VHH binders against p49116. Designs and how they scored, part 54

Target 1, 238 residues: p49116
Amino acid sequence: EGPLLSDTHVTFKLTMPSPMPEYLNVHYICESASRLLFLSMHWARSIPAFQALGQDCNTSLVRACWNELFTLGLAQCAQVMSLSTILAAIVNHLQNSIQEDKLSGDRIKQVMEHIWKLQEFCNSMAKLDIDGYEYAYLKAIVLFSPDHPGLTSTSQIEKFQEKAQMELQDYVQKTYSEDTYRLARILVRLPALRLMSSNITEELFFTGLIGNVSIDSIIPYILKMETAEYNGQITGAS

## First folded at step 27 (VHH)

Design rg25
Fold by ESMFold2, fold request of step 28:
Structure rg25 (fold): chain B 238 residues (1-238), chain A 120 residues (1-120)
Amino acid sequence: as target 1 above (238 residues)
Amino acid sequence: EVQLVESGGGVVQPGGSLRLSCAASGFTFSKYGMSWVRQAPGKGPEWVSTISWRGGTTLYADSVKGRFTISRDNSKNTLYLQMNSLRPEDTALYYCTRHPYSIPFKGDYSSQGTLVTVSS
């Protein structure tokens, strides 16, 4: 009943930790990534269709797609985050790890390929000049993906995804009427998200979590956070 | 100097209970999320439970859910873990870890640990 997203779901404002350090460090990268992750998860939680699926289904969906949502968030916020600078710092760190034999050569190769694919994805989205409405619908399409193994209520999830696709189509046709192929160009970027490894994303942006816990394991914690605790995370009030 | 000092470990029979405490000093306790981590002999560290900096949000590993309860008292700078229905596989060194609320689950200081043995 009604549109899938409202104008409040188009707003996606990431506030970076300040001040930006003279030399990027693990703390700054982890805090920046944490802010984006929390913003992305709470964005998903704010959607009435998501709320309607029920608690177990909500958690399962976010566990299945958090890396894709995070990657879309990186692309959307790449300029605000100075993502190219962050990735360059990570690459320099990885090159030093080769010299010190801290990581296997095969692992480093996998990580470097992932960084290249991430940068290529972000650049392609920037070249298409994807706007905030398009990002919101793309995130919804990714969130309501019925294709992930182990999901329940896949029929309802598919209906929400179809609604997100329809609303994106309507928006693009109205707003970019002279660009006949814009919707197709946008949609063909989505499969690249499934090639992004959540394991490597954790290694790049969420290194050294307590007790070998994974982002997948902490998703219920993020989704349960009350507004006061969430606002402290987002604002960085310390 | 940052300190986390735990207490309450010991030997208990299967099915028994223990309550662990972690007393904090040298930092503003209420600005940190807190976790319990355990390490069984010959194993790597295993996350057990986390509580948010205001205490409003908790999370448990599947292996302890329903049996363990994490809590905190920010006025006393103390973290707690109530462990019920203990099993032999709960035998481990238990320690507490703080993490900044702005970077949850990324610990920057850990206690020395208190041994919990579930046997006999």
Scores: ipSAE 0.442, ipTM 0.740, lowest interface PAE 2.7, mean pLDDT 86
Fold by ESMFold2, fold request of step 28:
Structure rg25 (fold): chain B 238 residues (1-238), chain A 120 residues (1-120)
Amino acid sequence: as target 1 above (238 residues)
Amino acid sequence: EVQLVESGGGVVQPGGSLRLSCAASGFTFSKYGMSWVRQAPGKGPEWVSTISWRGGTTLYADSVKGRFTISRDNSKNTLYLQMNSLRPEDTALYYCTRHPYSIPFKGDYSSQGTLVTVSS
C-alpha cells in the first residue's frame, strides 16, 4: 500500500528527567536510558508494517534488535542526553571500581572497549550529519532484520527491510544528490551495531534494575504500555 | 512519612493460595509504579511482579506467571498480590517497593516484608 514510514515516524523527541542533578548518578542515567528505550520501542510499535506482523512476532523482533535500536537512539539523541558527559561519569565509576577491587580486570577491559566502540559509532554518525529521516530509515532496517534466530514470518520481515532500504535510497538520492557516496558511507556503519553487546549495554545504562530483571523480560511491559499511560507517567511523576 | 506495610503472609501447603496486601501512606500512591520482590533465605532478592502507576500494565517473572496476579486499588492506596498454586520454591520474604522511574529499578522505599512459607 503506502510507504513504510511517514513523516510522523521522523519525530523522535526524547524528554529528559528534570531537574538535571548537579552530579550525574546511576539513577539519572538509568531513567534517561529507560526513556530512550520506551521511545524506541513505541516508535517501532507505531509503524503499520510492524503492527501487521502480530504480537508474538513483534515481541520476538524487538528482543532480537533492541540493543541496535537503542544504540541508534543514543547516537541520534547524543546532544539532548549529553551522552559524552554520561559516558565520562560511567568511566569514572569504573575507575572507582578498579580502586576498590570490585570488578575483574578482564571485565573492565571489555566494558571500556564497548564504551570506546559506542563513542566511535556516535562520532561517525555525527560527522556524517545523519538527519532525522535517515535515522528513521536506519532504525527500520535494523528493526526488520530477518536473519535473527527464532523469528517467524521472515519472508514478510525481509520485504519490509527491503522497502526501508529503498525508501532510504530514494531519500538520500533526492536530498543529498551531490554526495554520490553518502548512502554507502551510511550503510557501512550498520554492521558495527551487531558488535555492541546487549549484556554490557545493560550494565552501563540499566544497572539499577530491580531483582535481576533483564531488558528481555521488560520488553513486553514496554510494548503493552499505552502511549497515554506512559506520557502520564513521565509528566506526572518528575 | 512514607510508609509501606504488608500483610497476608503465613504458612500454607503446596497448591494453596495467599493474598498479600501492601498499604501505602505518606505519598501520592497513584503516581508511582509498584513491584513485589521476594527473598528466600540465603539468597538475593528476586523480582516477582510489577504494575504501572494506574494499573494498566503488568509484568510477571516467568517463575510466577499464570499463578500470581498483581493488582492495585488507587482509591484505597493498596497494592495486592494474589498467589495461587503455591510451591515450596515460593517460600520467601515478600516485600513491596515503590518506583518513581519508567522501568523498575531498586525502589526508593521498600516495606519490611511478610514471610510466606510453603511446606507440607
Scores: ipSAE 0.590, ipTM 0.823, lowest interface PAE 1.6, mean pLDDT 87
Fold by OpenDDE, look of step 27:
Structure rg25 (fold): chain B 238 residues (1-238), chain A 120 residues (1-120)
Amino acid sequence: as target 1 above (238 residues)
Amino acid sequence: EVQLVESGGGVVQPGGSLRLSCAASGFTFSKYGMSWVRQAPGKGPEWVSTISWRGGTTLYADSVKGRFTISRDNSKNTLYLQMNSLRPEDTALYYCTRHPYSIPFKGDYSSQGTLVTVSS
């Protein structure tokens, strides 16, 4: 069989909402995050191996790993997103909530630690100077994780993950031959993703959603939406 | 001025059907995703359904899936909600809201809504 990923999967271009408001409000943050989420999931959908798993398995897989994919996306798009500014804005919003005594001390700590972990992860990835190919393979490795509960076709998922790992290894060996331990350094970053709470991520970035809408509920919608339809709306609304 | 006007609400018995309409004006309707949201007395708003700007993609809350159908006619600037097999728990004030990117964001416009009462 052919490679898991092609050059088309390396491209990962996020378009930010325009214009940027004077103050980063919840809506801007949520829209920005949503665009990243769409981009991430449509990226996954563009992988033939992903499609081969079937719609139900695909949905389950994305539901299991969306937070990790999203986080990798944050890291990859940190500059374009002005992630540090977004996070600062989130903290400011959080401060307002604190002042209003809406959060417990423990919850505040958890949320702040999560923000710190996100920032540190993104900084660490920037320090490693991860390129587009490496990000693509890392996302694939994360996507095709067979160890999530409730998944079907786990053997196939594992095979795809192995393929992603092998292709990453080959790429790193070829591209960074002088850096013998680069692959190891890159892979060692992945465990940090599992330390990230999807619930807290959702709370931080997606508070602008209506009422009881969750990322879990939106995932099927995102996966069903045609890329052209989504892109057409983005360009039309700007 | 942006305006959304809901209609079609009423009193129905359990198992009955209603069709809600949302007439949009003051903006390019076809460029916005749309959602139905409902609010029962004493409860917070509950998302019901979303439809993309072109109508090609729909999403439903689990509570209404299989019973409700969201649709739109962009030529008429109208959003619809077909509600079948209505239950008492569906009793609520129903609102429509717009989304610039077909994501169910909190709406930026408040309307009067239309009341749906399901009662024996």
Scores: ipSAE 0.522, ipTM 0.777, lowest interface PAE 1.2, mean pLDDT 91
Fold by OpenDDE, fold request of step 28:
Structure rg25 (fold): chain B 238 residues (1-238), chain A 120 residues (1-120)
Amino acid sequence: as target 1 above (238 residues)
Amino acid sequence: EVQLVESGGGVVQPGGSLRLSCAASGFTFSKYGMSWVRQAPGKGPEWVSTISWRGGTTLYADSVKGRFTISRDNSKNTLYLQMNSLRPEDTALYYCTRHPYSIPFKGDYSSQGTLVTVSS
């Protein structure tokens, strides 16, 4: 059996909505986040091992880890996204909600802490100077996690995760041979992802979803959509 | 200038069928994803179904899966919702909405909707 990932899985290019407005409104933030979400999920789809799990398992797997994938994507695309600016804008928007007394004090604290955690995580990843290969493998590790309840094909998922880990290890040893502990430094960042609430992430980045639509509910839609169809839409919407 | 006009609503018995239409004008219809949303009396808006801009991808709320079918004809600037096996709980004002972006986002346009009443 061949490697889990190939060089084609290293490319992760996010195209931001253009032009960037002077004022980042909720729509711009949501679209930016949506594009990252699509990119992340379509990246997952491009992995043969992921395809081998079947549609139902794939959907369940992505539902379980979308927040982690998304967060890794934020870190990876932080510069292109101007993430700090986006987060600042989100905070500003929250001020309106605060002023209108729409949020409890406890909720405000939770949300602000979440924003802090996101920023800190992304900063930490930047400090580590994580490259595209490392991000790809990290995403694979979080994607193929057997830790989530209700998953089918757990043995296969575990196998794929192990492959991802091994390939990451090999890559780091080869590429960063002089940095003996780089792998460990990278892997110890992963627990931070699981401390982050998917609900809060959704609230911050995907405000304005219609009705009772959730990321969970639209994941099948994203996974079914052809990449060409998606790309065609975003180029036309600019 | 943007306009969405729903039609096809009416009164039907449980188990009956209706076909809703949404006529779009004032914008390039084929560039937008479209959704159906419904609002029952005394309840908040409920998302029903979504279709991609090309029509190649569809999504349904669990409550309507297997019963409703969303489709579109870009040449006619029209969105459709085929509703089969209707239930009393499907009673609502049905709206169509365009997606300014990639996912079912709250639209910038509100229409009058078309009323669907399912009663014995």
Scores: ipSAE 0.525, ipTM 0.785, lowest interface PAE 1.4, mean pLDDT 91
Fold by OpenDDE, fold request of step 28:
Structure rg25 (fold): chain B 238 residues (1-238), chain A 120 residues (1-120)
Amino acid sequence: as target 1 above (238 residues)
Amino acid sequence: EVQLVESGGGVVQPGGSLRLSCAASGFTFSKYGMSWVRQAPGKGPEWVSTISWRGGTTLYADSVKGRFTISRDNSKNTLYLQMNSLRPEDTALYYCTRHPYSIPFKGDYSSQGTLVTVSS
């Protein structure tokens, strides 16, 4: 029973679509988001403990927490993604929908609040100067959450979450020994993830999917795809 | 010019089988993921199945899982959909679509589709 995470799980490098257009259309946004999603899911898949849960449990677990993982990924990759620019573009696209009277006032409010929450969360994480190890452990804590209904192997999931928490604690204690409250400070950010709607996230970032395809429906596809196969596609489809 | 041409549709009885084909041209077929989408009269498009660019990964909508099989032959630039145990609710115009990127995006190419009618 070794550590939950290794140094290999700290690396989290997102490659953005190239070239970046002057105008960020829904396809560019969706592809960018998709790449982050793939990266996040494959990161999860690379964890031995995650693999040990089995395919069905893995799928269910990711389905339950993909939005939180995605959001953490947004925060972690905010600079590389030019997240502020992406969000601004999303808002602009929404303005078009508003002008076309496609959204109710209440829905507009919900969507705008969601965007605000995303931006604020990412800003807060930036202010905390969260490092790669801390992000990895935070993602693990979010991934191995027993809080979601319908999960199998909840005892094991809880165990893994505890391991993630313990390893994070040890890391913070070792690396930031002079900041006694750093651990608490970063953990206090996690509840913000639960305030965010997966449906709204999907609508904002993943517009342009075929038909009625949902993130939920494609998660098994993402988890089954070999990383090399995925990478080959994103580099070859130019 | 990018082209996707579907074929193989027809009228079948419930429980019957059909094999759809999608012939691709005008682009490097082997570099793109492909999907089947169907649209029933009066309904929106429904995703059916997806296959990765190498064909190593497949996914199916729950409504067709166990009955449909997606495959591809990159040497022939052709996508296939084997449909078994067809049901009336499978009646629809079937389209193949190219993934411009890593995920099943809305196709950038409009095709005529092939009509599948399942009726007694």
Scores: ipSAE 0.538, ipTM 0.790, lowest interface PAE 1.4, mean pLDDT 92

Design rg25
Fold by ESMFold2, fold request of step 28:
Structure rg25 (fold): chain B 238 residues (1-238), chain A 120 residues (1-120)
Amino acid sequence: as target 1 above (238 residues)
Amino acid sequence: EVQLVESGGGVVQPGGSLRLSCAASGFTFSKYGMSWVRQAPGKGPEWVSTISWRGGTTLYADSVKGRFTISRDNSKNTLYLQMNSLRPEDTALYYCTRHPYSIPFKGDYSSQGTLVTVSS
């Protein structure tokens, strides 16, 4: 009955594509986002509790929460990714799409609102100075969410979520003992993740996938690819 | 130059089988993930199947799962699609596409395509 997460689950190092282009382009943004997505999905796969749920339940969980995990990853890696610069480049691209009459005014409003919500979320997490342990437990709480439609084994998922909540509480109380309300301040940020649209995240970070596939459709591929095979694929990039 | 040349298309009865090939040249085939995409008359492209650079990871669209098998032979620079239990809705132009190694479903080069027609 060990802890839900071990020290190996705290490490979350994103490696950015190299070389860095002089100015950002769609390919660099998509590759950076793809690396974060792989890192997030393989992080989830590495958790023994996640493995214990079985392959069908695993895939269903990740399909249900991938956008929330991705958004937490954006917040955690915002500085190494230069996320504010990426979002500025996306805004510039949207303005060019207006000039070329490629997007409707309603869609542009939705996308801009989403960008504002994402920026606000990341800023709020940075202000709280969320550490790596706290991020790991927050991601586990999001991953083991029993209230997504269509899940099986929801009682076991709820037990894992409660265990993640208790381990976060224990960590915060021991590490930030003088900050009585830190846990509450951290937890009240989680509802904002449910406001993030997976459709818009795909439009912002994963444009132009072949055959009109969605991230939802490729999650099983990401989960099945062994970490060594993925690393061999990205190291083969000349 | 980069080249992807497919073959194996044709007309087949419902329930029949075909095997498509996609021969690659002009690039290091074993460094790329590969996909099959189909486009039915009057419709947009539909992703069919994907295989990783070593062939260790595959994925299928729900519409073809259990009937189609993607494979590759890196020593022959060739991608394959075995299509069994064919149905009229499988009628389409089939083409192969390669992926950038870090964006596994964003194709950067596609073949011209081979027509598969499933009809009596």
Scores: ipSAE 0.422, ipTM 0.744, lowest interface PAE 2.9, mean pLDDT 86

